# VHH binders against Jacalin-related lectin 10 (JAL10), part 13

Target 1, 292 residues: Jacalin-related lectin 10 (JAL10), of Arabidopsis thaliana (Mouse-ear cress) (q8gwi7)
Amino acid sequence: QKLDAIGGKGGKQWDDGADHDNVAKVYIRGGLEGIQYIKFDYVKDGKTIDASIHGVSGSGFTQTFEIDYQNSEYIVSVDGYYDKSGTMQALEFKTNLKTSEVIGYPKGTTKFSLGGVNGKMVIGFHGSAGKVLNSIGAYLTTAPPTKSQLVGGLTGGEPWDDGSNYDGVKKISVTYISTLIRSINVDYEKDGQVVTRYHGMKNGDTEEFVIDYPNEYLISVEGTYNILPDDNVLVIRSLIFKTSKGRISPTYGFVSGTKFVLESQGNAIVGFYGRDGGAFDAIGVYFSPIPS

## First folded at step 4 (VHH)

Design t12 (from c10 with Y99K R100W W101E G102Y S103G; framework vhh_7b18_3)
Fold by ESMFold2-Fast, scan of step 4:
Structure t12 (fold): chain B 292 residues (1-292), chain A 119 residues (1-119)
Amino acid sequence: as target 1 above (292 residues)
Amino acid sequence: QVQLVETGGGLVQPGGSLRLSCAASGFTVSSNYMGWARQVPGKGLEWVSYIYSGGSTEYQDSVKGRFTISRDNAKSTVYLQMNSLKPEDTAVYYCARDKWEYGTSFDYWGQGTQVTVSS
């Protein structure tokens, strides 16, 4: 999706395109007459691409804003400030994790925003520039899944990871005994096909929680973890699931110990990871933005 | 052969106390994992407390400090002492024997006893 450039009509048009996976770094020089230049380093196939400078190189201090793209940080929006002559005077960058300083001089300007659409990230920029930046626009794409913290017993059992390359969750089957969670069996959907992944031990009572994907999304996993009194092993004791339609599952297992909630506003759960052995030791999730 | 019989339920005011008893026959209580579960209409079955074969006890967070599980091996009976009762403790309480720790689900259940906490 291409967002039109906002600002003045001066300068020569430039376009970095949309053939990028992310933005790695922003270079920007402000001045009393406006933003003198801007430059972006992009990410493509795991490599940083050094893109062209836009504007003019001159004397002055260059400010930088780094995006931790290897840790799933991305630009969600850019706020711009242009004066009555249509010259860009200041810019502010917002990621899913942080907000930059306002770079430049925003007083007496008109403010606008590029992006800020739930589920979208900025992957490219375009605009016009001469001796100063005159206009800026952006290219948006669907934001990547984000990985939650891992909760539970972090050193027991063996790690497993379903990844995040699924469209949604259709069903979770939980196997539990009176004191703990034994296993989960997840039915994912990918390109119209059901993909089933099983983790843990099969011995126990099994119950199913069905999600009406794509009309309903799994949005939350809550539970508890605690040591077992006789074994001193830290494991997941209980699980509860919630959906975008306000449905809440029964409590599976035994509510004991440290509580956790794995949820992210505006996001659905699209994958699971964790640790298991003789019990279900730890759990984490992958979040993807809900469309709309 | 195996039988579990719960008694001791009833109506009690908030802040009151009740002691539930589970009389077991056909097996040795001290050699088994025993538990109490409760069912509230609309909420499903919720496990409340356990006594391990080794004698260790465990409680769900909402009842910790208020409920105490114990056993009398000579009488083949498991007890649940419930203090500082709250309206949300209103449920049918079931005594159950677990086949073995970590191995499987419960293999024998009692018929349940109603606990109602109301002013």
Scores: ipSAE 0.069, ipTM 0.538, lowest interface PAE 5.9, mean pLDDT 87

Design t2 (framework vhh_7b18_3)
Fold by ESMFold2-Fast, scan of step 4:
Structure t2 (fold): chain B 292 residues (1-292), chain A 121 residues (1-121)
Amino acid sequence: as target 1 above (292 residues)
Amino acid sequence: QVQLVETGGGLVQPGGSLRLSCAASGFTVSSNYMGWARQVPGKGLEWVSYIYSGGSTEYQDSVKGRFTISRDNAKSTVYLQMNSLKPEDTAVYYCARDEWGYDSTEYFDYWGQGTQVTVSS
């Protein structure tokens, strides 16, 4: 999706295009007359792509804003500020994790926003520039999945990761015993096919929680973790699942210790990761925006 | 070989107390993991208290401070002392023995017949 450039009609048109996976870094030189130049470093196939400076090069203080694209940070929106003469005076960048400083001088300007569409990220920019930046526009694409924190025992067992390259969750089968969770078996959907992933020990009581994907999404994993007496290891003790239709699963396992909730507003769970070593030591999830 | 027999259930008023007993045979209670689980008719089973082989005990949040699990090796018996009983504690209570380990693929559970606890005025 191409968002039209906003600002003044002056300057020469420029376009970095949309053939990128992410933005790595923003370079801006602001001045009293306006933003003198802007430059973006892009990412494609895991490599940084050099792009052209837009505006005028020269002396002056260059401010930078870095995106931690290796840890799934991305630009969600840009706020711009332009004056009556059609000169861009200030810009502010927002990612899924942080907000930049307002770069430049926004007093007495008209404010606009690019992006901020749920489930979308900025992957490119275009606009117009001459002696100053006159206008800026953006290219949007579907945002990648976001990785939650890992909860539970962070040092016991062995790590596993189903990844985030699934369309949704169709079923979770939980194996539990008197005091803890032993395993989960997840049925994912990918391009109309069911992909099953199993983690943990099979021996125990097993119950299944079915999700009516794609009419219903798994949105929350709640539970508890606690130290296991005698073994002195930290493990997942209980799990509860919640859906976008307000359905709540039974409580699986034994409610004991520290409570956790893995949930992100507007997002569905599309993958799991964790640690197992016999018991189910730790759990985390991947979130993707719920389709509108 | 393993047998568990629960006794001590009954009708009690809110705020009252009951002590459940689990008579065990076919194994040594001091060397095994044991617990109490409860089930409301037509609903899922809920573990409420557990005693580990080493003597450590655990309680579900809803019963913590009110219930106490203990064992008597000489009598081969496990107890659940239930104080400050609430209507929501009404359930069939089961005594269970587990065989498992953190790094073990094996899990065996042995259950008693259950004893009814009714908390009502």
Scores: ipSAE 0.462, ipTM 0.787, lowest interface PAE 2.5, mean pLDDT 88

Design t3 (framework vhh_7b18_3)
Fold by ESMFold2-Fast, scan of step 4:
Structure t3 (fold): chain B 292 residues (1-292), chain A 120 residues (1-120)
Amino acid sequence: as target 1 above (292 residues)
Amino acid sequence: QVQLVETGGGLVQPGGSLRLSCAASGFTVSSNYMGWARQVPGKGLEWVSYIYSGGSTEYQDSVKGRFTISRDNAKSTVYLQMNSLKPEDTAVYYCARDSWGYGSTSFDYWGQGTQVTVSS
């Protein structure tokens, strides 16, 4: 999605395009007459790409704002401030994890925002510039999935990971016994096709929790983990699932020990990872923004 | 020949106590894993407490500190001592045998159930 540039009509048009996976770093030189230049380093296929500066090089101080793109940080929105002549006087960048300083001099200006749409991130910029930055616009795309913490027994069993490249969850089949969780079987949807992934031991009672994807999203996994007496292993003891429509599953397994909740406001669960062996040792999830 | 018989249920006031007994016959209690489960009307079956063959015990979080499972191997009886009872403890309580350890599908014998009602 291309967001129109906001600001004045002055300067020469520039466009960094949208063929990027993320923004790595912002370089801004502010001045009393306005933002003197702006430059972005982009990411494509794990590699940083230098873009051209927009504006004029000079003797002013360059401020930088780094995005930790390797740990799923991304720009959510940019706030801009332009004066009565349409010159950009200040900019502020917001990521999913932090907010920059206000760069430049915002007093006596008109404020606007680019982005801030749930489920979207900024991957490119365009605008106009001459001796100063006159206008700025942005390119948005769907934000990448975020990996949760891993909960449960972190050293037992063998690791597994379904990844995050699914559109949604259609069904979870839980196999449990009176004292613990044995396995999960997840039906994912990808490009209209069902993809099934099974993890754990098949012995036990099996119950299904069906999600009405794409009209309903899995949003939460809650449960407990504890050491098993006699076996002395730390395992997932119980699981409860919740959906975007307020539905709550039955409790599967045995509620015992340390409680956990894997949930992220505005996000759906689109993948699972964990550890399993003779029991279901640990669980984690991937979150992706709920489509707007 | 294998039989489990629960007794000790009844009506009790909130904050009161009851002891449930599960008399087992046709097998050796100490050689098996035993549990107490409860059924609330309109809800699924919920496991409450478990005693392992080695004598270790476990409790669901909602009853931890209030309920105690024990067994008397000489009498072939499993007990559930229920203290500080709450209205939400109202259910039919079942004892069950798990002959091999850690499988709900391995619960091969169940008692008839005993009704516990916590009401004022």
Scores: ipSAE 0.036, ipTM 0.534, lowest interface PAE 6.7, mean pLDDT 87

Design t4 (from c10 with Y99T R100Y W101S G102Y S103G T104R; framework vhh_7b18_3)
Fold by ESMFold2-Fast, scan of step 4:
Structure t4 (fold): chain B 292 residues (1-292), chain A 119 residues (1-119)
Amino acid sequence: as target 1 above (292 residues)
Amino acid sequence: QVQLVETGGGLVQPGGSLRLSCAASGFTVSSNYMGWARQVPGKGLEWVSYIYSGGSTEYQDSVKGRFTISRDNAKSTVYLQMNSLKPEDTAVYYCARDTYSYGRSFDYWGQGTQVTVSS
């Protein structure tokens, strides 16, 4: 998706395009008359791409803002501030993890935002520049799935991973006994087909939680983990699921020990990973943006 | 034949106490995992406390510090001492035996006893 450039109509049009996986670093030089230039380092196929400077090089030092793209940090939005003459006076960058300093002088200007669309990330920029930056626009794409932390018993059982290459979750069947979770059976949807993945032991009470995908999304997995007395194993003791329509499942298993919530604002759960053996030792999820 | 019979339920004021008893027959209480579960009308079954064959005990967070599970092996009886009772503790309470072998839920249940916490 291409977001139109906002600001003044002065300067020469520039365009870095959208053929990038991420933004690695922002270089900005401010001055008395406005932002003197801007430059972006992009990422493509694991390598940093050298891009052109937009504006003019002047005397003084460049401020920088780094994105930790190797740890799945990405720009979600940019706030811009332009004056009555249409000159960009200040910029502020927001990622999924942090917010930059306001670079430049925002007082007495008109504020605008590029991006901030739930589930989208910035992968490129365009605009116009001459002696100063006059306008800036952005290219958005769907943000990649994010892997949650793993909760529960981190060393017991055997690891498993369904990955994040599913469109959504249609059903979760939970098998539990009075003290713990034994297994989950997940029906995913991928390209209109149901893909079923089973993890854990089958013996116990089984209940189904059906999600009305794609009209409803699984958004939260909540539960508890604790050591089993007499067995000295750390396992998932209980699970509760929540959907985008505010629906909450029954509590499965036994509420005991350390509480956890696996949830990410504006994201749906699209995959599971974990550890299992004689019990369900640990659980984690993959998040993907809910379509807007 | 295995039998579990609960007694001790009743009406109690908030902050009050009740002691539930589970009389067991047909098996050795000290050799089994025993538990107490409760069911609120219109709500699902909730497990509240367990005593393992080895004697260890466990409590759901909502009752921890207020409820105490114990057993008398000579009398083949499991007890649930309930202190500082709250209106949300109102439920039918069931005693159950669990063999605690991988792949099994509770295999024998009592008939239940009603606990009502109300002013």
Scores: ipSAE 0.193, ipTM 0.634, lowest interface PAE 4.6, mean pLDDT 87

Design t5 (framework vhh_7b18_3)
Fold by ESMFold2-Fast, scan of step 4:
Structure t5 (fold): chain B 292 residues (1-292), chain A 120 residues (1-120)
Amino acid sequence: as target 1 above (292 residues)
Amino acid sequence: QVQLVETGGGLVQPGGSLRLSCAASGFTVSSNYMGWARQVPGKGLEWVSYIYSGGSTEYQDSVKGRFTISRDNAKSTVYLQMNSLKPEDTAVYYCARDKWGYRGTSFDYWGQGTQVTVSS
């Protein structure tokens, strides 16, 4: 999606396009008359791409803002400030993890925002510039999934990973015994098709938790983990699921030991990973933004 | 009210060291750009060193490797450590707040200055 440039009508049009996976770094130089230039380094196929400077280059102090794209940081929005002449005076960048300093001088200006749409990230910029930056616009795309930490026993069982390439979760079937979780069976949806993934042993009581996808999203996995005294191994003992409609599942398994919550504000769970063997040793999730 | 107060200037022999301090009030040091500029006898005002709000630093080539800018956010103080001082470093040194990071032309608040004299 192309967001229209905001600011003045002056300067020459520029466009970095949208053929990028992410933004790696922002370079800005300000001055008394406004933002002198702006430049972006983009990411494509795991490598950084050097883009053109927009405005005028010269001597002075260049401020930089780095995005940790290798750890799933991305630009969510940009706040801009332009004066009555239509000259861009200040910019502020926001990622999913941090906010930049306000670059420039916003006093006596008109404020606007680009982006800030839940589920979207900024992957490119366009605008107009001459001796100063006159206008700026952005290109948005769907934000990538974020991988949670792995919770539970990190040395038992064998690793597995369903990945994050699913549209949503339709059903979770949990198999448990009196002391622990044995397995999960997840029905994902991908391009209108159900994809089922099974992890762990089938021996135990099985309960189903159905999600009304796409009208409802799985948003939280809560549980406990503890040492299993008989085998002296750390395993997942209980699980509870919560949805975007405020529904809470029954407690599956046995509540014992350290409590965990895998949840991210504004995000749905779109994938699972973990470790299992004779028991369900560890669990983690992938988060993706809930569409607005 | 924004206030900047410089201390630490004085007379020093070539090769000596001085540490300048800039006590800031009325704003948060870590949220602003801060710099040191100097007025050298027979020349106009020039920037010397700069610290960005994020902590990155810049130096004029003539002082690079000899001067170090730093800050103590808890004390709201910016420092300029000057080592291996030369006669040409003789100047009035000003602490300044800068919003733009553009070669001192955007400095919106200045201290009163502190005299540094390097003489054999």
Scores: ipSAE 0.000, ipTM 0.061, lowest interface PAE 28.4, mean pLDDT 84

Design t6 (framework vhh_7b18_3)
Fold by ESMFold2-Fast, scan of step 4:
Structure t6 (fold): chain B 292 residues (1-292), chain A 120 residues (1-120)
Amino acid sequence: as target 1 above (292 residues)
Amino acid sequence: QVQLVETGGGLVQPGGSLRLSCAASGFTVSSNYMGWARQVPGKGLEWVSYIYSGGSTEYQDSVKGRFTISRDNAKSTVYLQMNSLKPEDTAVYYCARDSWSYGRTHFDYWGQGTQVTVSS
């Protein structure tokens, strides 16, 4: 999707196109007269592409904003600030993980936003420029899944990873004992087919939490982790699941220690990863945008 | 035969105290993992407190500082001392022996339960 450039009518049209998988880095040189220089490094097929400079190379401090594209960071939106003459005075970049400083001088300007559409990411830019940036527009595409941090015991057990290449979660079966989580069994859906993945020990009480995918999405995993008395190992002690319809599962296991919440606004959980052994040591999730 | 029998439940006012007792027979309490769980009618089972075979204890966050689990090996009895009781503590309390080393179900024996009602 191409978002029209916003700003003034001055300068010469430039267009980096949309043939990119992500943006790697933003270079901006601001000045009292406006944004003088903007450049984007793009990613295509795992390689950084060196794109053209837009504006003048003059003297001044170049500010940079780096996107950790190797860890699934992407630009979700850009806020622009233009003055009464249509000169771009400031820009602010927002990713799924962070927000940049406001680059430039936004006071006394008109604010606008590019992007910020649920499920979309920015993969390219276009606009117009001369001695300053006059207008900026963006290209959007469907955002990829993102990986949460891993919570729990980070050194015990063996690592496992179901990945993020699923459309949704249909069912989670949790096996637990009075003091901890032993295993999870997840039924994923991919292109109309059910794919089942099992992690952990089967010894314990097992309960199922069914999700009505695609009418309902798993959106949150919360729980606790703590050391086990006598064994002195750090493990997941309890789990609770929440859906997009406001349904909350029973608490599985034993609520003890440090609380965690794995959720991301506008996103569904589409995969799990973690560590397990005799107990369920650690858990993490993959998020994918819920279609708007 | 293994048996667990709970006593000590009853009606108490908010802020009051009760001590639950679990009389065990057919096994050695100090050699087993023992716990107390509670259930509100129509709701799920919730583990409250646990005593490990080595003597370490653990408590759910909502009861920590208020409840104390202990055992008397000579009497083959496990206790749950409940202080500063709240209306939310109203439930049927069960004593259980944990068999987590033995198979697909970690709980191998449960008592009949004892009702605790906290009401003004």
Scores: ipSAE 0.102, ipTM 0.549, lowest interface PAE 5.4, mean pLDDT 87

Design t7 (framework vhh_7b18_3)
Fold by ESMFold2-Fast, scan of step 4:
Structure t7 (fold): chain B 292 residues (1-292), chain A 121 residues (1-121)
Amino acid sequence: as target 1 above (292 residues)
Amino acid sequence: QVQLVETGGGLVQPGGSLRLSCAASGFTVSSNYMGWARQVPGKGLEWVSYIYSGGSTEYQDSVKGRFTISRDNAKSTVYLQMNSLKPEDTAVYYCARETYTYSGETYFDYWGQGTQVTVSS
């Protein structure tokens, strides 16, 4: 999706295109007469692409804003500030993890926003520039799933990974015994079909937590992990699930040890990964933006 | 032949104490994993304390420091000493025997009839 450039019509049109997976770094040279130039480093197939400078090198300090694309950071939106002549005076960048300083001089300007739509990320820019930046526009795409940290016992059991290629979670069945989680059984939806994945030992007490997908999303997995006495292995001891509608599941298992929360604002859980054996050793999730 | 019989429940004021007893028969208490679980009104079943075959004990965070599990092997009895009781401790308390292995699929459980504990102001 191409968002039209906002600002003045001065300068020469430039376009970095949309054939990128992410933005790696922003370079801005500000000045009292406006932003002198802007430059973006893009990412394609895991490699940084060095794009052209837009504008000219002028007076002012070059400020940079780095995106941690290797840890699934991406630009969500850009706020711009232009004066009466249409010259871009300041820009502010927001990612899923942080917000930049306002770069430039926003006093006496008109403010606008590019992006900021849940489920979308910025992958490219276009606009017009001459001696100063005159206009800026953006290219949006669907933001990819993000992998959480793995919590629990990181060396016990065997690894498994359901991946993130699902549309949502419809049901989680938890099997537990007195002191730990034994297994989870997850019903995912993919292109209107239910895909079931089972991990762990089947023997124990089983409870299920149903999600009204696509009207409701699983957004949080909370729990505890601790050393299991006698076996001296670190395992998941309890689990609690929360939804976008404010529903909270019962506590499954035994609340003991170190607490964890796996959640990301504006995102739904669309996949699970972990480690299991005779107990559920570790758990992690994949996040995807909730559609706007 | 496995039987578990709970006693010691009742009505108690907040801040009070109760001692629950679980008389076991048909197996050797010292050789088995045993614990206490509770059914809170309007909530699901939750385990609160456990004693492992080797004698190690464990407590759910909400009862840690207030509840103590112990066993008397000669009497084939497991106890739950409950101190500093709170209204949220109101539940039916069950004694259970559980058998499992980390590396295997074995799981067997046996439950008692339960004993009511009511903590009210």
Scores: ipSAE 0.339, ipTM 0.725, lowest interface PAE 3.2, mean pLDDT 87

Design t8 (framework vhh_7b18_3)
Fold by ESMFold2-Fast, scan of step 4:
Structure t8 (fold): chain B 292 residues (1-292), chain A 120 residues (1-120)
Amino acid sequence: as target 1 above (292 residues)
Amino acid sequence: QVQLVETGGGLVQPGGSLRLSCAASGFTVSSNYMGWARQVPGKGLEWVSYIYSGGSTEYQDSVKGRFTISRDNAKSTVYLQMNSLKPEDTAVYYCARDQYGYDRGSFDYWGQGTQVTVSS
């Protein structure tokens, strides 16, 4: 998605394009006449790409803003401030993890925002510049999946991880006994194909929760965890699933102990990870933005 | 040969008490995993309480502090003492057993159920 440049009509048009996986670093030089210099380093296939300078490189202090793209940080939005002449006076960058300083002089300007669309990230910029930055626009794409916290017994069993490289969840089969969750069997969709992943012991009663993907998304996993009597191990005791259409599954297992909810507004669950052994010890999920 | 028979249900006012009994035959209650489940009108089956073969007990959060599971090995009977009963406790209550506990994932025998109605 290309967001039109906002600001004045002065300067020469520039365009860094959208053929990037992320932004690595922002270089900005502000001044009394406006933002004089802007440059972006991009990421493609794990490598940093050195993009062109926009504006005048001159003398002065250049501020930098680094994105920790190796730890899934990305720009979600940019706030800009332009004066009555259409000259960009200040910029502020927001990531999923932090907010930059306001770079430049925003007093007496008109504020605008680029991005800030749930589930989207900025992967490129375009605009116009001469002696100063006159306009700025952005390219958006779907943000990468977010890994939830791991809940339950964090030291028991063996770790497993389905990852986040699936398009959605089509079905979850839960095996439970009266006191705890024994296993889950997840049918994922990837490029039109069903990929099935099984975790835990098959010993128990099994029920299926079917999701009408892609017309419906799994959005929430709720449950409880507690110490199992006699064994003194912390395990997942119950699970409940919720979809984007407001459907709520039956409660699987036994409601006991500490309650947890794994959900993220505007996001679907696209993967699971956890720990299991004789019981299902711990669970976590990967979230990806719901398309619209 | 294996049979579970529940008794003790009935009509009681909110705040009242009932004791459910599960008479077991064909096996030894002290060697088995035993539990109580209930079916609330309009909802699926939910587990209420368990007694493990080792004697440890467990309770669903909504009944913790109000319900007590126990067993009498000489009488081959499992009990559920229900205190401070609420309208939402209205359900059919079932007794269930798992003979082995360690390699079986579900209860293999169920009683016929006993109706508990909490109403004024």
Scores: ipSAE 0.066, ipTM 0.535, lowest interface PAE 6.0, mean pLDDT 87

Design t9 (framework vhh_7b18_3)
Fold by ESMFold2-Fast, scan of step 4:
Structure t9 (fold): chain B 292 residues (1-292), chain A 121 residues (1-121)
Amino acid sequence: as target 1 above (292 residues)
Amino acid sequence: QVQLVETGGGLVQPGGSLRLSCAASGFTVSSNYMGWARQVPGKGLEWVSYIYSGGSTEYQDSVKGRFTISRDNAKSTVYLQMNSLKPEDTAVYYCARDQWTYGSGRAFDYWGQGTQVTVSS
């Protein structure tokens, strides 16, 4: 999606396009007459692309804002500040993890925002510039799912990863015994079809937790992990699931040891990853914004 | 034949104490993993405490410091001492034998009939 440039009509038009996976770094120089130049480093196919400068080099210091794109940081929105002539005086960048300083001089200006739509990220910029930045616009695309921390026993068992390329979770079947979780079986939906993924050992008692997807979303996984004393292995001991409608599952397994909660405000769980062997050693989730 | 028989349940006021007993026959208690589970009103089956074959014990966080599991090998009996009882401890309590360890691949295999514990004023 192309967001129209906001600001004045002065300067010459520039356009970095939308053929990027992410933004890596912002270079910006403010001055008393306005933002003197802006430059973006983009990411495509795992490589950084040094794009063209927009504006003119002047005296002063170039401020930079780095995006940790390798750890799934992305620009969510940009706030701009323009004067009565439409000249851009200041910019502020917001990612999913942090907010930049206000770069430039925002006093006596009109504020606007580009982006800030849940589930979307900025992947490119366009605008107009001459001696100063006159206007700025952005290109948005769907933001990638966010990967949670991995909780539990981080070295036991074998790693597995269902990924995040699912629309939602329809059902979780948990197999457990008196002391721990043995396995999970997850029914995902993708493009109207059910995709089932099974992880762990099948022996134990099995209980199902059904989610009314797409009218209801899985939003939280909580539980406990602890060492098995005689085996000296760290494993997931209990699990509880919560939905966007406020439903809470029964507690599966045995509540023991360190508590964890995997949830993210405004997001649904769309995938699982972890480690398993004779027990379920570790668990993590992928979050994606809940559709509005 | 393996058999587990629970006794010691009853009605008690909040803050009170009860001691549950699990009489085991047909196997050696000291050579097996044993636990207590409860059927909580409005919830499914919930594990409460576990004693490993080596004698190590574990407790669910909600009962830690209040409940104590022990065993008497000569009497082939497992005990659950329940102190500072709360209304949420109201449940049917089951004794179970578990042959499972991380490497064994075996699940628990025998349950008792259950004993009712009611914590009410």
Scores: ipSAE 0.032, ipTM 0.477, lowest interface PAE 6.5, mean pLDDT 87

